# Designs tried in a protein design chat: VHH binders against q9lnl0. Part 32

Target 1, 290 residues: q9lnl0
Amino acid sequence: QLRHGFYEGTCPPAESIVGRVVFNHWDRNRTVTAALLRMQFHDCVVKGCDASLLIDPTTERPSEKSVGRNAGVRGFEIIDEAKKELELVCPKTVSCADIVTIATRDSIALAGGPKFKVRTGRRDGLRSNPSDVKLLGPTVSVATSIKAFKSIGFNVSTMVALIGGGHTVGVAHCSLFQDRIKDPKMDSKLRAKLKKSCRGPNDPSVFMDQNTPFRVDNEIYRQMIQQRAILRIDDNLIRDGSTRSIVSDFAYNNKLFKESFAEAMQKMGEIGVLTGDSGEIRTNCRAFNN
Short names: E, the ipSAE of ESMFold2; O, the ipSAE of OpenDDE; V2, 0.75 times the mean of E and O plus 0.25 times the DockQ between their complexes.

## First folded at step 17 (VHH; framework vhh_podentamig1)

Design s4 (at its last look DockQ between E and O 0.01; V2 from the best seeds 0.00; counts 0 for: pae E 11.0 > 2, unsure alone 64.0 < 65, placed apart)
Fold by ESMFold2, look of step 17:
Structure s4 (fold): chain B 290 residues (1-290), chain A 117 residues (1-117)
Amino acid sequence: as target 1 above (290 residues)
Amino acid sequence: EVQLVESGGGLVQPGRSLTLSCAASGFTFSTYAYGWYRQAPGKQRELVAAIYGSDTLYAKSVKGRFTISRDNAKNSIYLQMNSLRPEDTALYYCAKEFHGSWYEDYWGQGTQVTVSS
């Protein structure tokens, strides 16, 4: 069973240790929040929040990291550093899945997003199969996205909070939004800037939130309203009748967005969790225990 | 059309080096993971090296001798093979995504590496 303060009796400094590690990385590199958001989402929606994404492949045994949709996930060293410290203080106690959850929560707060509690008590998964990876791309329809999110227990409002909230920070590579550059409905000044930015070699990237790219706030929804969304799925949210009022509500009420995002992140962090006697407590987040 | 074209193979003596190249076209190069595979006569194809995200992976038999790299500007993946041994003799392939069961349609034609006197 997940509960608040799960480690207060078995590893009292657990959350503070994770928080300090995340702060040190975030202070040096503000892109940490985007990295951890993507890591947690990719872990949780693939057979639950069990840290299966963290498993390194071998030549004999592939893992979720072997799949191209996960090739851009980064920040694993932050989880490793926290785990290493936790193993010195509280051996075999704090799961990698809980570290990912706590680290992401703390990185959101550092970036100006909501401060919220998470329940802990997750255990680590015992499998990481490439065939389990079913991730939707950035051009998916709203209807397809609603169905995918509903299949993991999320309503439309939660979906809009997660998609936009997950994109208020971070970058998108030019290869992911070529259809947007061709869209005459896109803000013409931004469209022209993107065409120029995307001429560079090595699949350049742009910030998805052109105004506050390092802050978790509602600005991405204001960009959507202004026809400045970078990814097709983000633009679809303001254009589709099933989601446009929610986008508008978040764009005009930052408090509502932050509360909705916090609730959405709490729910996402609890998808398909292993607790009790299920799973394991990995000693190395990159590998199953022997 | 998706294409992967291997080159750089040849006949070399044991202990020598070769660099294999794989030129990619028909898709966005920089967003994928890549692998080098080899198939010796009478054996199954095996992964020898991969590059994914910020990480690399090597088969035990080549670790320390082979280095995978990529050049996004040239849409190319490389395999530097040092200290070659007769058991490295194989047809070498590059692949987009380094587990062919999901992306087997995206193999190159291969480049032969023969290590002998």
Scores: ipSAE 0.000, ipTM 0.423, lowest interface PAE 11.0, mean pLDDT 87
Fold by OpenDDE, look of step 17:
Structure s4 (fold): chain B 290 residues (1-290), chain A 117 residues (1-117)
Amino acid sequence: as target 1 above (290 residues)
Amino acid sequence: EVQLVESGGGLVQPGRSLTLSCAASGFTFSTYAYGWYRQAPGKQRELVAAIYGSDTLYAKSVKGRFTISRDNAKNSIYLQMNSLRPEDTALYYCAKEFHGSWYEDYWGQGTQVTVSS
């Protein structure tokens, strides 16, 4: 069972080691926060937080990494480094799933986001199958999104917190928001800027949060209100009657957003977790033990 | 030209307090996040405290003892250090964030803090 301080008796330095590794990477590259957020989300919403996303594919055995929507996930080297250090100090003790959870938490705090505690005691899964990967696209309707999040136990407010919170940092490829560039309702100055940025080769990327792309804050919601959302889903959140008030509340109350986001992240990190004797503790996060 | 100038360092006894100041110039002050780093002899530089707007974060070793603050009107950052310990002895740097990184090019020259009986 998950609990606070799960490793106090078995690996007391576990969280500190992860935190240090994350800080070192974050200090050099603030995009680490976005990377880890995306990693955790893409892992947790697919059959639970069991680190199945971290498994490398082979020609004979594809993995969740083989799916196109996971191709851009980053941060694996951070997890590997943390795992390496942990295995030296506490062999076969700390799961990859917990490392991802702790790392993501710490990266959020470093980026000015809320500080929150996480329960630990997760174990790593024994399955990584591309067919399990069902992720929402950037043009999804609010209704479809709500349905998807409800299926995994999240309410509308939590959904809005996770979507916006996840987009307040990070980048989107131009191919993902061509519909927005053609939308006359989009801020004209931003539209012009994006058109210029997207003229480059190899599907350029832009910050989803145009003002504070490296900070976990409520700025993304303010930009939604200002018709400056990059992704269609973000624009839909402010336009849809079921989510408009939530977006507004977050936009005008950063404290509320941070509290809601913290709660949402805690909930997300506990989706479908394996505990006790279930799963395994991997020695290499990229591979099953057998 | 970006300039950060630290002041307020010195020699103090354990348990005493000290306030560091950082004067910033050459850029729009309110736009950026700021931090204090320190480097002890033979150790790597480490983040002590950071401020993002009004949000703050602290190293575990200084939490509850140190307070980072800013004055936008004075383009200044401060570090109030209470209950100082010998292990706090270090050269302290004021830092400005730039495009998601803490490049040393945007640090001050540093101010020495020595805690000794």
Scores: ipSAE 0.017, ipTM 0.346, lowest interface PAE 7.9, mean pLDDT 93
ESMFold2 (binder alone), look of step 17: mean pLDDT 80; pTM 0.805

Design s5 (at its last look DockQ between E and O 0.01; V2 from the best seeds 0.00; counts 0 for: pae E 17.5 > 2, unsure alone 60.8 < 65, placed apart)
Fold by ESMFold2, look of step 17:
Structure s5 (fold): chain B 290 residues (1-290), chain A 117 residues (1-117)
Amino acid sequence: as target 1 above (290 residues)
Amino acid sequence: EVQLVESGGGLVQPGRSLTLSCAASGFTFSTYAYGWYRQAPGKQRELVAAIYGSDTLYAKSVKGRFTISRDNAKNSIYLQMNSLRPEDTALYYCAKEFHSGSYEDYWGQGTQVTVSS
């Protein structure tokens, strides 16, 4: 089973090695937190947190990376670097799934988000099929989103923490929010700014959190209340009666948000995990063991 | 209407280069992954190169010789084919990857590449 300190006897430096690798990348590029948050979410909600997303496609075998909703996932080189170091110190010991989990936790803390413990002991999956990828787009209704999160064991409060918390950092391309630019209920100054920013031939991107785009904090929920959410799904959270009060609670209580986000991330990191003798410990995170 | 239009194929001598282009329209180009596939006479269609996120993938037989790229501003993907060999002779297709929430793959009509002395 998963436990705190799973590697303390078999690879004592495991978490510190991952932390250093993540810090070095984050210090050079503050967008690392957004990259790792997206990576972990896309891995965990697709058949569990088993690092199936990391598998590269081959000419004979597509993978989860082959689907468009995963086209924007990045940061795999950070996981590779950590794995390379771990294989030198503790061969065949630390799973890629645990590296993703630890790396994401550490990147959240670096970005000013909550510091929290994660349990470890995950093993790596043996399957990465494009057909398994069932990710919700940015225009889904709250009701559809609630059903999807319930199907993986999350209540509405956890859902709101993950959706908003996952969008407190990072960018969205203009093609993903054209419906927002046309919405007369969106804050008129922001809408005008976005119309200008989105002119041009290369599908520009904007920060989803217009005020604190590099910090994991509750500002995204304040933006939602002010009708400044970039994505339709985020705007839906403040408009829908089933989620409105939760958005308000997070917007007015940063400590509550951070605690709720930490708990939600801990729960997300444990979806459908492989432990014990299930799965494998990959030596290369991009490929199944032979 | 989703469209993928390949161009740039032709007859070339071994060792020469070609650049294939694929112009895309009818959908938001930047949010998808793309691949070049090829089919030689009597053989199954095979993946040659793909571009997804920040990563690329190449078939072993073309690695180091072919380069896939994309230009989001021009809604186009490219395949630079260097050091061409007779075994590269095939009909080359541009493909848009399986869309999340969609069950349909989209293909162009193909562009013929023939490598012979």
Scores: ipSAE 0.000, ipTM 0.177, lowest interface PAE 17.5, mean pLDDT 86
Fold by OpenDDE, look of step 17:
Structure s5 (fold): chain B 290 residues (1-290), chain A 117 residues (1-117)
Amino acid sequence: as target 1 above (290 residues)
Amino acid sequence: EVQLVESGGGLVQPGRSLTLSCAASGFTFSTYAYGWYRQAPGKQRELVAAIYGSDTLYAKSVKGRFTISRDNAKNSIYLQMNSLRPEDTALYYCAKEFHSGSYEDYWGQGTQVTVSS
């Protein structure tokens, strides 16, 4: 069962090692936070937080990485490095799933986000199947999003916290928001800027949060209110009556956002986890032991 | 080999302007985001300005005074600093944000900016 301090008796330095690795990467690259957030989300919402996303595909056996929606997920090197160090000091002890969870938590804090504790004791899954990957697109309606999040045990407030919190850092490819560029309701100045930015080849990216793209804060919600949301889903959150008030509350209360986001992240990190004798402890996060 | 080389720093009086330059080499310049950071003595390094494609962002403390720009033909990034203040005194770094497949930013050696009467 998950508990605080799961590794105190088996690998006391576990969380410290992960934290150090994350810090070193973050210090050299502020986008690490966005990467790890996306990684954890894409792992957890697909059949639980079992590190199934980390499995490399082979010619004979595709994995969750083989799916287009996961093509842009990054951060694997961070996890690998942490795993490598952990295997040296505590072999076959710390799961990849826990490494992802701890790493994401720490990266959020480094980016100015809330500090929160996580329970550990996760084990790694034995399945990574592309057919399991069902992720929402950037143009999804609020109603559809709510339904999807409810199916995994999240309420509307938690959904808003996760969507906005996840988008307050990182970038979006131009191909993902062409509908927004054509939207006359979008801020005209931003629309013009985006049109210019998207003229480049190879599907350029822009900051989803135009003001603080490297910080975990409530700025993305303020941008929503200002009709400056990049992705359609973000714009829909402020326009839809079921989420408008939540967006507003987060936009004007960063403390509330941070608290809500912390809770949401804790909850997300515990979706469908394997514990006890379930699953395995991988020695290589990219491959099953057998 | 990836290289970033800053230049243009110096000693200036408050209210004056200064332009920093960063010359990049060893990679495809146009595909990356870039930024200027600064570190004052005893303080942590902080973002001053960033540019991703044509998208720019600024620290609150420099907004309206500093302008970041890029010249893809010259593989260069610039920071125009106007209305300089003593609190702008720092070692300024040019940074290349990582792109797909890497998690490392690259930094130059830095250029010292000192604003003093």
Scores: ipSAE 0.019, ipTM 0.440, lowest interface PAE 5.3, mean pLDDT 91
ESMFold2 (binder alone), look of step 17: mean pLDDT 78; pTM 0.787

Design s6 (at its last look DockQ between E and O 0.05; V2 from the best seeds 0.00; counts 0 for: pae E 16.7 > 2, placed apart)
Fold by ESMFold2, look of step 17:
Structure s6 (fold): chain B 290 residues (1-290), chain A 117 residues (1-117)
Amino acid sequence: as target 1 above (290 residues)
Amino acid sequence: EVQLVESGGGLVQPGRSLTLSCAASGFTFSTYAMGWYRQAPGKQRELVAAIYGSNTLYAKSVKGRFTISRDNAKNSIYLQMNSLRPEDTALYYCAKEFHSGSYEDYWGQGTQVTVSS
């Protein structure tokens, strides 16, 4: 079962080792927070937080990485480095699923987001199938999104915290928001800027949070109320009556947003976890032990 | 101000023993995990041993040869290094471990251990 301080007796420096590895990467590249947020979300919503996303495909066997929605997931080397150090000091002890959870928590704090505890004790999954990957696109309706989040145990407030909070850092490719560029209700100065930014070859990208793209804060919600959201789903949150007041609450109360985001991230990190003697403790996060 | 001061390094022949010491100040010493790390030339810094309360932890390469200990009354940790090998040659650092609420790592200047004939 998950608990705080699960490794206290078996690998006392576990969380500090992960934190140091994350800090070293974040210090060199501030986009680490966006990478780890996306990694954890894509792992957890696909059959639970079991690190199945980390499995590399082979010539004989595709994996979740083989699916196009996962093509942009990065940061696997950060998890590998943490695992390598942990295997040196605590062989076969700290799961890859726990490393992803701890690493994401730590990267959020480094980017100015909330500091929060996570429970540990996750074990690693034994399957990674492309057919299991079902991820919502950026143009889904709020109603469809509410239904999807409810199916994994999240209420509307948690959903709004995760969608906006997950987009307060990171980029979106121009192909994903052409409908926004055509929307006359979008802030006209930003729309013009995006038209210019999107002219390049190879599907350029822009920051989803135009003002504080490297900080985890409530600015994305302020942009939503100013009609400056990049993705359709983010714009839908301010336009839809079922989510509008929550967006406003977060936009005008950063403390409320940070508390809500921390709780949402804690809940997301516990979706469908394997514990006890279920699953395994991988020695290499990219491959099953068998 | 957190301060960590390592001492006890030196040039030692293979098979001999050496004791490293680290004096700590500027924080409530007994409540934090403490560790020894080392960095050989051209390699990444690696954990050697850690201690938290009654728990100890050792890197696989040093298990059975090295012993970490602490004296909370003296705010100090020690590393007893037996059966030294040339591959133990490194700059050894004392470290205060961080917690999830703080990501400040504190390191001393390090003390050099050189194992050669």
Scores: ipSAE 0.000, ipTM 0.190, lowest interface PAE 16.7, mean pLDDT 87
Fold by OpenDDE, look of step 17:
Structure s6 (fold): chain B 290 residues (1-290), chain A 117 residues (1-117)
Amino acid sequence: as target 1 above (290 residues)
Amino acid sequence: EVQLVESGGGLVQPGRSLTLSCAASGFTFSTYAMGWYRQAPGKQRELVAAIYGSNTLYAKSVKGRFTISRDNAKNSIYLQMNSLRPEDTALYYCAKEFHSGSYEDYWGQGTQVTVSS
C-alpha cells in the first residue's frame, strides 16, 4: 500500500535525489512545471498512475506515446536523469511512477504552488497501449468534462482545480484555440494579440495564462472571468452554471485554489496505482524490464 | 507587503558555527518555498539552501555542513551553518520565491557572515 515515507528503509535519499534533479532542470527552464504536470495527468488519467506513458514506442509495438494527444508531452529527460541517479544508489528500488509523482509535486512547489505530501510505493505498469488513451480535447463542454472526471472519481470542484491549475502554466498551440480567436466575446485586445502571434509558421504556441505563465496560482481563473481564457474549455468553465461559482471562488481566493489544487493533485496521483507485488520496478523508465 | 528580515550573522573563526534566522511576513508563509542565498564580494548571488514542502536543497559547497529548516508557526526559516570556512564569507539573504500575483523573488536586506582567523 501507499504510505508516507515508503522509501525511508530502502532508499532514504530517493525523494531528495528526485527533488534535486527537478530543481536543476526547473532552474534552467521554468516550463518544467507545466511539462511534469501534463505528464502526470496524461499518465494517471489513462489506466492509472503506472508510468505507462513513459514507454517508448517501437515500430513493432506502439505505446501511449504514439497517440497524438501525447505527442507534446515533455519532461522525459528529467525522469530519466532521476532514474539514472536512483539506480546508482538504490538499484531496482524506486519506481518510475513514484519518480513522476515526486517530480511533479516538487515542480509545483518550485513554481509557487501549494506544498503537499505524497504517499509513495507505486509500481510501474506492464501495459502501454494507444487504445487506452482517452483524453479530453480543448473544446470539450463542461458537461462532458464533468462526466469524464466523475468516471475516475473526481467531483466538479476537483475538476475545476485540475483544469485551471494545469492551465495556469504552460502553452497551447494556436491550432487548439482557433474557435476562441473567432469568438467575439473574447477580450478584443487579447484576441488581436493572439491573431498576431498565430500568424507564424509551424503552429505557434502561446501561454494559456497570459500574466503569470510560470507560476502555479489562481491567475488563470481571473483571466476566465475577464473573458481572456485561451482554450474553449476554460471559457466554458466560467460560463457554465455548474462551474461558474467555483471559478469565481478560485479567482478571488488564491489560498482556496492552492488548497483545492493540492488535494486534487494528491488524489490524482493515486488513481489506479499498482502496489505490492503488482507491476514491476523498471530499471529504464522508457522500457519494460522484459 | 512581503517582508523578510534576516539575523544571526557575524564574525567567526573557521570551524565554528552560526545560525541564521529569517522572519517573514506579508504572505501565507507555509505555502511558499523559502531559501537562503549568499553573495560574496565580486561574485554572483548563489543559492545556498532551499526548503519546499518536505524537501530541502543544498549547494554542493555546503552540503553536509549547512541545514535549512522552517517553523511555520513563527513564519521563520533558519540556516544552521557548521564547520564554517573562509569561502563561506558573504552577505546571506533570505528569499521568498514567487509572491502571489508577481513573477519575482523577494529578498531581505541580508545578514553578513564573515569567517576569518
Scores: ipSAE 0.000, ipTM 0.238, lowest interface PAE 13.6, mean pLDDT 92
ESMFold2 (binder alone), look of step 17: mean pLDDT 81; pTM 0.813

## First folded at step 18 (VHH; framework vhh_podentamig1)

Design t1 (at its last look DockQ between E and O 0.01; V2 from the best seeds 0.00; counts 0 for: pae O 13.9 > 2, placed apart)
Fold by ESMFold2, look of step 18:
Structure t1 (fold): chain B 290 residues (1-290), chain A 117 residues (1-117)
Amino acid sequence: as target 1 above (290 residues)
Amino acid sequence: EVQLVESGGGLVQPGRSLTLSCAASGFTFSTYAMGWYRQAPGKQRELVAAIYGSDTLYAKSVKGRFTISRDNAKNSIYLQMNSLRPEDTALYYCAKEFHKWGSEDYWGQGTQVTVSS
């Protein structure tokens, strides 16, 4: 079962080793938080938080990495580095799924987001099938999004915390928001800026949070209210009656947002976990054990 | 619009080398996995090599002889094919995203490689 401090007896330095590895990467590259947030979300919503996303494909066997929706997920080397150090100190003890969970929690705190505890004791999955990957795009309706999040156990408030909180850092490529550039109700100054930024080939990207792109805070919700959301799904949250008041609450109360985001992240990190005798403890996060 | 254009195929003698190129456009090249497939006459298409992030993979039949690489500045991937054998004769395809799953699994037009004495 999951519990706080699962490794205190079997690998006392486990969380500190992960934290140090994450800090070293974050110190050199502030985009680490966005990478780990996306990694954990993509892992957890596809058959649970079992690190199935980390499995490399072979020419004979595909994996979740083979799917285009996962093509932009990065940061696997951070998980590898933590795992390599953990295997030297505590062989076959700390799961890759727990490393992802701890690393993401620590990266959020480094970016100025909430500090929160996570339970540990996850084991690693034994399958990684591309057919299991069913991720929503950035133009879905709020109603469609609510149904999807409800199907994995999240209410509307949790959904708004995860969507906005997941977009308070990171970038979006211009191909994903062409409909926003054409929307006359979008802030006109930002529209003009985006038209310039999105010129030319190679699908440029922009920060989703125009004001605090490297901090986990409520600024994305303030941007939504100001008609400055980059992605259609984010703009839909302020325009739809079922989510509008929640967006407003987060925009005007950063503490409420941070508490809600921490709770949402804790809940997300426990979707469909393997514990006890289920799954395995991978020695290499990129491959199933023999 | 997504486009993938293969080039560099031709007729070569066994033991010789050939470099295939695939020029890509219409998407954020550096963030997508890319692959090379081949299809010999009368056979199913098979994955030869793939590159995703900083990682690569190869079919056993070409490991050690073929090398996949990418140049993000030129939006291109390459397949360096050394020590060619008659069994390598096939139509070679570039693919955006390897293993045909998902909505972004696009193919190029193919370039023929023929290895014969």
Scores: ipSAE 0.000, ipTM 0.313, lowest interface PAE 12.3, mean pLDDT 87
Fold by OpenDDE, look of step 18:
Structure t1 (fold): chain B 290 residues (1-290), chain A 117 residues (1-117)
Amino acid sequence: as target 1 above (290 residues)
Amino acid sequence: EVQLVESGGGLVQPGRSLTLSCAASGFTFSTYAMGWYRQAPGKQRELVAAIYGSDTLYAKSVKGRFTISRDNAKNSIYLQMNSLRPEDTALYYCAKEFHKWGSEDYWGQGTQVTVSS
């Protein structure tokens, strides 16, 4: 099973190597945090945290990457670099699943988010099937979201922490929030700004967090309260009676948010993990060993 | 410069009503949550009510009796206080960007509400 310090006896430098690689990328590009958060989420909520998302599709074998909703996932080069270095010092020891988990954690901390520990000992999955990919869209209702998260063992508070926390960094394409641009309840100044921004070609992107898009903080919840949420789901969180109080609490207590988000991330990173003799340790994160 | 000016306080008998007003300036009023706090003698300042967008929040002790509202055109918030009780006696503050568990970014001078027979 998972444990703290899993690699202390087999690959002592494992976490340090991943951390260094992540830092180097983050230092050059602050969007790395958003990329890795999305990567881990898109991996974990689809049949568990088994790095199945990392598998490249082939003509003969499509993968989870083949799905449109995963088309925007980035950060694979970071994982690849970490894996490459790890294979040099600790061959066939550290799973890609653990690399994703550690990398995401470290990127959160770099972005001013909470520092938290993760248990390690994950193994990589042997399946990557597009048909398994069932992700929630940006316009889903809170009720639908709650049901989905409960099905994988998450309560409402955890859900709110993950959704908002995940959106406090990163961007959304204009195509994802056209309904918001048409919403008269949206802040009028922001609506006007977004209309202008979205006039550009090739489906422009905007920051979901308009104030601190590179920081993992509670600002996204404050913006929800201010009717400045970009995505419908975020707006729904503040409007729905089931989540309103949670959003409010996070909006006005960054410490509480950080603690909740740390716990949520730890929980998420352990969804449906493979351990022991299950799965494999990939030598290339983009391909199965066989 | 952010300014918050409270008014409407006074001395009233138990069971009576009072309406507090807060005039705000120096920021885009409509985009911020606003709230009312109160501090009774010898007690800590506590949240009474808050409004963000169209949503409201009330302390348990005032729920059903107090109503917070806002007028974005006037950059003002209001606190309608019904069925006042002696325990409602306090200095009431208007707040911008309030923190539920901590310090507030901006406060007014406060308006005194005294409920006594």
Scores: ipSAE 0.000, ipTM 0.221, lowest interface PAE 13.9, mean pLDDT 91
ESMFold2 (binder alone), look of step 18: mean pLDDT 82; pTM 0.824

